# Ledger of designs, part 20: VHH binders against q9uj72

Target 1, 324 residues: q9uj72
Amino acid sequence: MFCGDYVQGTIFPAPNFNPIMDAQMLGGALQGFDCDKDMLINILTQRCNAQRMMIAEAYQSMYGRDLIGDMREQLSDHFKDVMAGLMYPPPLYDAHELWHAMKGVGTDENCLIEILASRTNGEIFQMREAYCLQYSNNLQEDIYSETSGHFRDTLMNLVQGTREEGYTDPAMAAQDAMVLWEACQQKTGEHKTMLQMILCNKSYQQLRLVFQEFQNISGQDMVDAINECYDGYFQELLVAIVLCVRDKPAYFAYRLYSAIHDFGFHNKTVIRILIARSEIDLLTIRKRYKERYGKSLFHDIRNFASGHYKKALLAICAGDAEDY
Key: E = the ipSAE of ESMFold2; O = the ipSAE of ESMFold2 at other seeds; V2 = 0.75 times the mean of E and O plus 0.25 times the DockQ between their complexes.

## First folded at step 4 (VHH; framework vhh_8dlx_2)

Design G3 (at its last look DockQ between E and O 0.95; V2 from the best seeds 0.00; counts 0 for: framework grips)
Fold by ESMFold2, look of step 4:
Structure G3 (fold): chain B 324 residues (1-324), chain A 119 residues (1-119)
Amino acid sequence: as target 1 above (324 residues)
Amino acid sequence: EVQLVESGGGVVQPGRSLRLSCAASGFTFDDHAMHWVRQAPGKGLEWIGNIYHSGRTFYNPSLKSLVTISRDDSTNTLYLQMNSLRAEDTAIYYCAKGRDFWSGYPDYWGKGTLVTVSS
């Protein structure tokens, strides 16, 4: 019946859904001189992605206009990014974020890590298809050209979308742990390759056994060992993989906390995670956030953002009874 | 108990104007966006427009310039002014209340008033 931990999002299919009336109300909100930003939020954050697609279709059918185009014209800054982002089908949103992480001068490695370390085989296949259809480019080729070294090799392994699934092998877990331990001690290029291949290819269930055996033979936690042995984006990617294997909602909670509290404008990270996880595990992420950091995610977003941008983020996050 | 009572419907000739009223009670009228919605025979619901306490109004683009929504907070009354009526405007017209102070999305409906545009 149940297989592993239960997770839950914050956005669900709306009952009694009427896409035609929703589209008419959005038309009123967008096609006049004034924009009813509150109504945009109250409709679009209260529909699941499939329902939003039906609204966009009704809008086009009734008015001959592109809903996302009208929103981009009327809205600005981070509020625009949130509202436009909600209108992307999930595989296309991942593809969109990866495309913009790699184009132009420089690369947003944190975006690459967050998406590729956390997505399932099915999600990776769907995003590769969306990337090809939308941008007429091959995702694997773009990652290869924009990255280098063992960081690239690890991303290239993840983007194949071929992680093992199925039963675990406790005897092999001990052997895999010995390989990881040797890789941390020797640190050659071949050892780094062996390490990332184990982390990228073994099932989550097998890796949890491997991490227990690693602690048995080394006396050390896997994340601590990686942090001592490696550096740069390769190290950050390996840590992200381990954290996602252990507790993926907790990984995203950590990323949100960092994005909210670190210096700089980390709005893209907050927006991306809230949208991408809203129908998957954002409620579980909220629980992990409160458990680990003491303050609710809702509270920290309220202090992080302002105006309609804040209202949109809070609506996606949904009200948190722990704030009251 | 929330109550929304529409009035002013009836038979009217094409080209005429008509004003509908909605008497509201059982909630703090000033705190809510108010809406007009209609349903023509054999058709689905059609949102006409809304009005906030501030007087800000938003209209279905298909009906803009044909209708005017106003409110009188002192009498808890919502109004719909319709001009140059056509046979296509034959419908049941509903008044609706926005959910609360923070969300203007409609959550409660009146029983409606029938408007028939016929010669």
Scores: ipSAE 0.671, ipTM 0.910, lowest interface PAE 1.4, mean pLDDT 90
Fold by ESMFold2 at other seeds, look of step 4:
Structure G3 (fold): chain B 324 residues (1-324), chain A 119 residues (1-119)
Amino acid sequence: as target 1 above (324 residues)
Amino acid sequence: EVQLVESGGGVVQPGRSLRLSCAASGFTFDDHAMHWVRQAPGKGLEWIGNIYHSGRTFYNPSLKSLVTISRDDSTNTLYLQMNSLRAEDTAIYYCAKGRDFWSGYPDYWGKGTLVTVSS
């Protein structure tokens, strides 16, 4: 059952916006031996991304300096990552996160899954363009070289950004559901390929019909079937696709809950989701989080982080579900 | 209810110094960051700097060596000391109040005091 009938972010265009004065106040905050971290938060988390771009342009015009560069010089650790991340246009932020997921020792497969399983065709097209312009590399080639197996093949299909966008066909949904069921029974390389091609290429609306038909045919939930049939990052990617089709805000709530409560201090995941979803569906994500886990996202962030890092995350989260 | 009254403006000679005052009332002065902002004839607002209740100060980088902001929480008064004044410092100077204890971003301005620097 799909309960997500409306999505909303937590950050909106500020009224009475003055980019010149904002840039001057940021200059004061950054261009000395002391840093006014509270003012950075109070300005940058209260502006939409488009307004933040205008602030950065004014800052450069007045002071001849790169605002992101100045913040990276003055700030450290996770607070730096939040404040710098807010200054990226959304396609470039996705490209930035994918680049860093792949260009260090090892690969951050969860970052690849989270971004590529959840983005629309248009978002994928724009992130590929941003990746090429910023890093002088082809995103698809980098994914190919850094991953392997059916996990790679599925990511390569997603990154094409060519998911179907047409009307639904209930008869075809029954046929597609049978193919998915056979793939769970046979588990050959060819069946894995057929399975991921359906999940990556059919429209969201068609896939919702397919998942209903899968339940009718098999008596089993699609996610449960995937978890029984497959393992590793391929299984995690397939589950992420299904969850995003069903209820994308709930998928991100699940990712945030895991990042906050799993061992290993998954700060990058929390930062990435809060920034990337802040103008899209973060308010809806908060509601799903409280519905599923009992405590608000705001409460869990308060216990997860400290200092100005915590203040920045809480400002982006903008309260709990009862505040709206 | 909130009132910010600037004073100390007037005509001054280039190269001289001038001290402006801002009398505040209608709020708990020492819980708020305080700001100075100016507007030259025909120009937009220019942020000069601020001061927090702790005494920490931050300045527009273009004005940092020319100005000093101080506050006297016992008299609810904000001060701006300006040195080496030039013709381009001719402006209306406004006192501004930070929103609340948690956000120092300005949300209220006084009516201002005119400073004219005659060549």
Scores: ipSAE 0.669, ipTM 0.908, lowest interface PAE 1.5, mean pLDDT 90
ESMFold2 (binder alone), look of step 4: mean pLDDT 82; pTM 0.831

Design G4 (at its last look DockQ between E and O 0.83; V2 from the best seeds 0.00; counts 0 for: framework grips)
Fold by ESMFold2, look of step 4:
Structure G4 (fold): chain B 324 residues (1-324), chain A 122 residues (1-122)
Amino acid sequence: as target 1 above (324 residues)
Amino acid sequence: EVQLVESGGGVVQPGRSLRLSCAASGFTFDDHAMHWVRQAPGKGLEWIGNIYKSGRTFYNPSLKSLVTISRDDSTNTLYLQMNSLRAEDTAIYYCAKGRSKTDFWSGYPDYWGKGTLVTVSS
């Protein structure tokens, strides 16, 4: 049995999938003094998430044990984070990352921005449900209590998961562009509210028209205008929304490049993006990365990561034949 | 051309032991992890265990106390020692070659022999 519909990721349903044999090989790998980390990688990165769930079920059925628990016992550090992360259903992985972003110290605001600016209405709805079930907390309430100002207001709007879908109205696009232009000119709290309401609520298709009209009216690119007008995490969130609307794979390529090069390899960010996008658009992200930065994502991961952690990341990223 | 030839199968009484051999040729044997897999009549493939050049072994937890895998790199031969055989151990036993040490997926099985039949019956 294969995972669902066609995707432009790097991880696809494995052909000739045998969850029983996979579970047996994982059981062997997780016994003894040291585990067979290569075998964990060889299996878990080469199955789609739905197949991994079936492997975990087979493992439990055969051995009476929790596969994730056994891996957490045997593994450590970032390698553990990658392998455990692969075993989360996607809504629960998003919920897990948001929970720890609000309790952790790493790139916490960037995690909130990255997830909430990029997820669809359906993904946000499922993420809120998973968060409630796993943590017995309301995601919106936690975001409200852990953030402030217009940054909070924008995140709170995004987390509603109620962005308009499918509709375009070119005449309204011109009006919306005028509102955005006024917000950049005036910069009051009320203008910030109007700006984020448009960016959070209009459909992606409508916003692309709005951004074109903004360019026509102002002579300025929308991202450049936001950078000129605003600062802090509010500015960064607004830019993330615009970038996701324009070219979401390019947004993630930019995030990965920054995570690899700007701060001594941001492990959490690289892990999160690779896992979350592996079955969605990671192949497209790789293409944008190479187009913009000249070297493949695979090459950069190989140069900056090490050990089995590196191998796991490279397996998820996959590469062209020349990378190997 | 890669060739894996299993031998040592046959009819064995329950409670007895048996040692299977796998003669390998057509590749550099000690660059590869080696595996044993079996298939009982009408059943799917069951992974038994593997062994690396270093001598490290890993076993299906259900079979761990029942089998021992060893290798002799000087004769390019893989071995499976089975003890306290039961009727449910009746199966075709295959040896399998793992990918080479230089392969990104090193150790993962990529070639199987034709197998040797073991029948455990009185």
Scores: ipSAE 0.740, ipTM 0.928, lowest interface PAE 1.1, mean pLDDT 91
Fold by ESMFold2 at other seeds, look of step 4:
Structure G4 (fold): chain B 324 residues (1-324), chain A 122 residues (1-122)
Amino acid sequence: as target 1 above (324 residues)
Amino acid sequence: EVQLVESGGGVVQPGRSLRLSCAASGFTFDDHAMHWVRQAPGKGLEWIGNIYKSGRTFYNPSLKSLVTISRDDSTNTLYLQMNSLRAEDTAIYYCAKGRSKTDFWSGYPDYWGKGTLVTVSS
């Protein structure tokens, strides 16, 4: 069976799919004292998410057990996070990551930025539904209570999932660019509000026109202007929005490079991106990574991760022939 | 050329024991995990278990107490010991070769024998 056409990803529907035999092999692998971690990788990274859901159902039907629960019991550390994460439906995985970004002491603002700046209207709607059903909480209310200032206002706008789609107006693009330019000059709270409203509400296609007009008016790139005008998480969120509008796979390639090379190997970020993008654009992200940084993503993961955790990440990432 | 030849099948009475063999050739046997799989009449494939070079074994939880998998690397032979046979154990039994230990997907089945029929009947 097929999960649909997931162009630009690295994980595809497996041919000759047998969920019953997969579940039996997983059941064997997850026995008491000894775990066949290679078999977990061989099966779960080589099935699409829809197929993994069918495996979990077969597992429960045959053994009366929850596959995710059994994996969390038998596995540890980052390998557990990868294997369990693969078993989440995509909207629930986003909800899961946002919940844990906000739960307890502190907030993982980079996780909030990465998810909310990059998801489509449909993805945000489904994520909000999954969050409510899984955690009995309202995503928008949690974001509101855990964040503040213009950073909060921008996230609240994004999480509504109401960006304009398919609309372009070149004359309005010039007007919007003038508003952005004035916001960089004046920097009042009102100007920050107008700036984030344009960036959150206009369609991607319209914003590309706006960014070109901003360059024409100011002589400066939009990202450079934001970096010079603003700071903190508000600035980081605005940059993330611009980068996602321009080239979303390149944004994720940048995030992965930073997660691998800045301040050590940031496991949570690497795991989150690889899983969330595996059926969407991870192949394209891989290409942008190699174009920008000279080495393949596969190479860098191999050099910085270890053990079955490394093997699982490499299985999701996949490589070009020269990587092997 | 990889070859897997199962033997030891036949008609056996309920409650009895049976040992199946799988003779392997055409590859370095001790570099590969080996599997047993069966297919009862009119039913789908059922994974029985596997065994690695190290002697580590993993079994379908439904069959764990009923079967034992072993291997003899000196004779390139895989074994399946079945005890207390029941009518529902009637099936064609296949051995399968896992991918080489140098393969990224090491241990995953990639070649199958033609099978041997076991009939459990009074």
Scores: ipSAE 0.744, ipTM 0.926, lowest interface PAE 1.1, mean pLDDT 91
ESMFold2 (binder alone), look of step 4: mean pLDDT 82; pTM 0.835
ESMFold2, look of step 5: ipSAE 0.727; ipTM 0.920
ESMFold2 (binder alone), look of step 5: mean pLDDT 82; pTM 0.831
ESMFold2 at other seeds, look of step 5: ipSAE 0.717; ipTM 0.919

## First folded at step 5 (VHH; framework vhh_8dlx_2)

Design H1 (at its last look DockQ between E and O 0.35; V2 from the best seeds 0.00; counts 0 for: pae O 4.1 > 2)
Fold by ESMFold2 at other seeds, look of step 5:
Structure H1 (fold): chain B 324 residues (1-324), chain A 122 residues (1-122)
Amino acid sequence: as target 1 above (324 residues)
Amino acid sequence: EVQLVESGGGVVQPGRSLRLSCAASGFTFDDHAMHWVRQAPGKGLEWIGNIYKSGRTFYNPSLKSLVTISRDDSTNTLYLQMNSLRAEDTAIYYCAKGRSKTDFWSGYFDYWGKGTLVTVSS
C-alpha cells in the first residue's frame, strides 16, 4: 500500500561502492600544485555520509593522513567549507555549526534558530552528545551563556529535546490557541513564556490543531500574528518553530531564499542547509522553493556562486531536467 | 571524438616485465592528467596511478614499487611499465582521461579506453 507525502534527499548511497578506490583517487587529487578539485567533488558529493566515513577510514589506512586535514590544508574559502562539511557525521556537523555560531565575540543567532527549531528529539540528543565529546563542553550551558531573554528561554527549551510525541487532544487545542491569542494581545513577559512553552513542548500534531484553532479565534494566521506581535530574534525563533511544524521543507526553502536574496549572499547558511538536508529532504526543499519563488534553487545557486564552490553546491542540490 | 586505445597486453610469465601503451586522440593530450586503472576478474576497479600535466606521477601505495607511468606528449601516448608481474596482476588494464570542467557528474574520468587484457600465468 501507498500512503501520503514523503520527503526525499538528493544524495543516496552509491551503488557498487568502492571505498578503497575512492581513497586512492582522493590521494591523487590532493597533491598541492596538482590538486584536482573536480575529482573531490565527483567523489564526495556522490557518496552518502556513511560511505564518506568509510572513505576517510580507507584514506587514513592507506596514506597515514587525515582526509579532512588534507582538504583544509589544500582548499580555501567556501569550497573548503563545503568539502570539509561533507565529511562530518550529521550530529557532529550540527555540533560543529553551533560551536562556531557561539565561539568568539558575538553570536550567530540565525544558525542557532535554524538548527534548534528544526531538529527532532533524537537529532538534538545526538548533537548534544557530539558537542560534549568534540568540545568538552555542555551545549545547554553554552547556549545559556551566549544568549538572553525569552530568546534564550526558548532555545533552552528546544535543546532539551523533549517535545511531546504522538499526543493530541482536540479540546486542549482550543485552550492552547486561546493562550496563544492572549499572549499576542498582552505581550507581557509571562505571556511570552506561556507562548514559547506551548510552541516548544506540544507535539507537531497537537500544534497543527492549535494553529487551526488560533485561526478560528483570531481570524489571523499564526505566523502573521507573531510577526505583528513580536520582534527580534525571539520573533524569528517563534516563526521558525511554526514553519517547521507546518512544513519543514518549506521552512528551509524560505531560509535558502533569504540567504541568497534578502541579507546579501550568506554562504554559511546555504552550505549548512545543503549539507545537513542532503540525505533527508533536500529534494522536497527544492520542490517547495520552486513552488514559492518561481525559479529553481539550482538556478539561483548557479547565478550567485562561482568556480568549484558553485560546482560543489550544484552537485549537492542536483536539478530537475530543465535545469541542465 | 575522444579515443583511448590500449595495447601491449597478452600472456606473460610471473616475474617478467610488460609495457602497456595508450594511444590518445580527439583532445589536447598535454592539457590533461592521465590515469591507469585495472580490474581483475570478478573484482572491483583498482586505481594504479596517474601522471599530471606537469609530468609528475602519483601511485597507488600498494603498487608504487611495481609500476611506472610516463607520457609522451609529442606522440599523445601514455605508458604503463609493470615489473615483477605476479598472478594477481592478471586484469584488464584501462587508460583514462582525467576530468575536464563540467556540470555533469558521472564518475572518476571523462573517458576510458576499452582496455587490454594482461594474463600472468605459468
Scores: ipSAE 0.473, ipTM 0.828, lowest interface PAE 3.1, mean pLDDT 90
Fold by ESMFold2, look of step 7:
Structure H1 (fold): chain B 324 residues (1-324), chain A 122 residues (1-122)
Amino acid sequence: as target 1 above (324 residues)
Amino acid sequence: EVQLVESGGGVVQPGRSLRLSCAASGFTFDDHAMHWVRQAPGKGLEWIGNIYKSGRTFYNPSLKSLVTISRDDSTNTLYLQMNSLRAEDTAIYYCAKGRSKTDFWSGYFDYWGKGTLVTVSS
């Protein structure tokens, strides 16, 4: 934020926006055997979320039908997930992803980590509100019932959405760093609790000071220390918090790279990040991705995805001139 | 290479019918969906409807009883029949070719005609 590199998305409000025409064309595209998937992509990936909401309203007024419902009826597989996901307001999309991460057998802890470690207080507040309204359930109660141990405790702290904002105290940063250092030396439940209280509740600005003091005191990088001291989803969550504090776009670039290469193209993760970050920092995420991994995100998606699913992902990601 | 040429426009009295034609060349006409779109003066584009490769048609609900789209694949010609015209139907009418495929983005359609003006005046 102190250099010329400002965080930016890839999807912006379309100029000369015509929601009535967009809705008309979507109706013509969603006609069973004659479904025009390219038209769906061309329209929906080239409008911002606010514009997509207006299109959905025009569609309902014009056809008496629910656009998301019609898309779910006619589309399948991962392409359906991308196109339907684009139609969610951001807080509802987060709520939707968390609901399905916890619904049924098993829990998708990586989804919980990715969303809860990265969202701001305002985003968490809106997400909890959307979850309650959409699912008639309490997000915090569902997290509590689906998780356990210090992993649960840390998620429960994050989901409160009460991180300190704008506060810095260099003397307290040194004290906080000593607490973190001792927690990495000792593994008691009380030390884990103190560690997560600091990481979940201190402001980003304060935590950057804390991490600097940690390096000064211990000679260790904070992520390396956590990796040496802890394991499981608790460790993964703590690392995610630290990475988001340091460079949130780089955290998402790492998550995308892992989703594409380490586990055979984990579709849910790629879709979630591209949609959720498309209007926030996906352009910056792309830059971090290329800087760190040598190939553009566009190239990797083109190489590993196929069909209309690939086309939709590439439209959201967009590319540099050299990618085309 | 690809060309779409609309014809049949002009000045017409309210309540009358009019048939527009679109002559297509430079591509395999029967492999593509074809569309009619209009733009009234000072207003945005309005989709009228289409005819799919399958031969099915789909219309803008507000116009469904007023328009009929047909195609003649032997002459590569798209038609728009309009009935009971009103002053609000004054517009430039375009035919458009549905997307074939592309790895790149270029709007709703691959190609547009230059349009034909229909003026409905009392």
Scores: ipSAE 0.470, ipTM 0.829, lowest interface PAE 3.1, mean pLDDT 90
ESMFold2, look of step 5: ipSAE 0.340; ipTM 0.766
ESMFold2 (binder alone), look of step 5: mean pLDDT 79; pTM 0.801
ESMFold2 (binder alone), look of step 7: mean pLDDT 79; pTM 0.804
ESMFold2 at other seeds, look of step 7: ipSAE 0.344; ipTM 0.775

Design H2 (at its last look DockQ between E and O 0.93; V2 from the best seeds 0.00; counts 0 for: pae O 4.4 > 2, framework grips)
Fold by ESMFold2, look of step 5:
Structure H2 (fold): chain B 324 residues (1-324), chain A 122 residues (1-122)
Amino acid sequence: as target 1 above (324 residues)
Amino acid sequence: EVQLVESGGGVVQPGRSLRLSCAASGFTFDDHYMHWVRQAPGKGLEWIGNIYKSGRTFYNPSLKSLVTISRDDSTNTLYLQMNSLRAEDTAIYYCAKGRSKTDFWRGYPDYWGKGTLVTVSS
């Protein structure tokens, strides 16, 4: 059935906002060899993105300097990545993360999956525009050149940003479910193409009906079926799409748990999700995380991160009263 | 009850020096970071700088050459030394306290005094 829960972020517009005084305190904090990192956190994590843009403009106006550039000079490692990332407009942040996922040796397929499987049509459109303006490249062409096979074909479909919206048809849902079931049985190239076309193009509302019908006819959960039928990044991408359709905040909770607890602890994933979801659904993600994993996201971040990097992540995440 | 009482303001001639004081009470002074802020007539608030328990100071880059902030934890007093005063330094000067050192948001200003007026005129 339709899973259109109310969602909420953790970062809101600050009351009594003074961008000029904020910019002055940031200017003071960024002096010398030992900057005031607590002050950077206290200001930048406690303003919404629109307010941060006003602070950056005030900083430029008063000091003739680029705030992001000054932070990159004074800060290092993951703390730098958090503080600089907060200063990106959301479409440019997505574009920035995709560019760096594909630049250089190898490709960070999990970054591509996470962003492209989860973003709405409007977010994808704005991201493509930001990518073109910032990097003078076509995002679709870069994905094509850096990926292959059915994984590429699925990403290419997602990046068009043309998913159907608002459409539901219960009779068609039964037919679509039969197509998905046959694709799991036969596994031909044509079946893989039909499967990803359904998952990429049908509305979320329609896909939820399809997944219920799939369970009715097969007796099997859609994610379990994909895991049995396919492998590699194609399988991971299909699962990400299904999870986002069902409960997008739960998908991000799963991604965060994996990034925190799996071997090779992936800082970029934690940073990306916290920043990108902070004004959208991060509070709802926190709820799903605690429901599924027993500990709050705040608690788990506190255990594995350290120093000002930890404090910045915790400031974005925020916590329930018992976390403090 | 937290109180911050600024003093040392008044009318001074351009080119002179002035030392402002802020007497603090109602909290453990040496557990808090302290700030100076000013507001010129018809203008917004301007952050001057702060000082931590360690004595480390940070200043608004526009004012760094003109001011020195110090503190005396034995007398619970914050100081602002201003040199070579100009007409544009005419303002109400506020003392502000930061959050306690045990607060998650430590050092961030959370309380302002009523201020002391400094008028620089010839």
Scores: ipSAE 0.503, ipTM 0.851, lowest interface PAE 2.7, mean pLDDT 90
Fold by ESMFold2 at other seeds, look of step 5:
Structure H2 (fold): chain B 324 residues (1-324), chain A 122 residues (1-122)
Amino acid sequence: as target 1 above (324 residues)
Amino acid sequence: EVQLVESGGGVVQPGRSLRLSCAASGFTFDDHYMHWVRQAPGKGLEWIGNIYKSGRTFYNPSLKSLVTISRDDSTNTLYLQMNSLRAEDTAIYYCAKGRSKTDFWRGYPDYWGKGTLVTVSS
């Protein structure tokens, strides 16, 4: 991954970490009917994922119980989803979100797009392994069964995790840009196939050259061209790929803003992005959000969410001094 | 200056009961969770339980039938009642103050006393 500046998350390894004492306090917080939700937040959002795994192991060893299971029994609604989600190793969390995107009443195409357009080859490899181990299913087969058309073909290419890395070729970038330009003119099945193969297979470095050459040839920005040429989830996926190549944190900031304002606070999307990006680039996402939309992500979450759910989201997001 | 002073430790016989006290000063006692934690010789810290101003208590599941935590907000005193003491209850017992209710992270321990030694011997 390349974005032009340093990226940073909001959750780091806690100093003075004591997994045994943390597990004991969680056991106390989960006793009886009325659990101590503030204590759950104070512990689990203030440990990195690796530390949370050690807490879960200590809890199991000490009490003979599954911490995630105990939380699911005591907690409800979106707060349950946040707290349980924090306990997944990152590849398994991606696998979990993809499984539920495809096994619900209908397919959640935006979830498929967000995960598959944004993950690196290594992350895709690890999520395929996690999916197989957890669900005894093949991720590629499930995507094939639940999707169709060029949208399916593009997702199938992304999920192979075989994007080129390393070298760029400026002469090939001009050729690739010509193919993209012709695909926007002709819009045949063959042209759509060539277009998605370029976007899925070329390195990020090469694609940045391709997008500049596309501008030179066509006089258009690549996103604007895709929006004019295509529609539906195929168009949305192509745009997501381009945005992730250019500025992945800005892509996630856009997705969060849309989830909060355009969809009437789409809880699953907000939860997924905050958890998945918390140790990777969520601080950078916050910066892009405030820069683009004027108000901090912290402010918008506080204004539109409520209760312990809000407290958990705000703990993951963190804020600047003026947010508190 | 926050100050927590544990007392009531000493040598006791197995099967007996013991009540520990913690005198608190330097903060608004009734707005904070208060905790008991112990450390047996050669072992790590073990959280016993906590209590909030309402009297609501939470206990380490391993200890919940063996101990009772209470507080007296008029005297700023935290108590730990231990019954049916065993040799494995030999430890240094600490009281700890939870974070202020105005702190985003209220309830989590942020200040510890020096502890009082309890020795359970036959």
Scores: ipSAE 0.304, ipTM 0.763, lowest interface PAE 4.4, mean pLDDT 89
ESMFold2 (binder alone), look of step 5: mean pLDDT 81; pTM 0.822

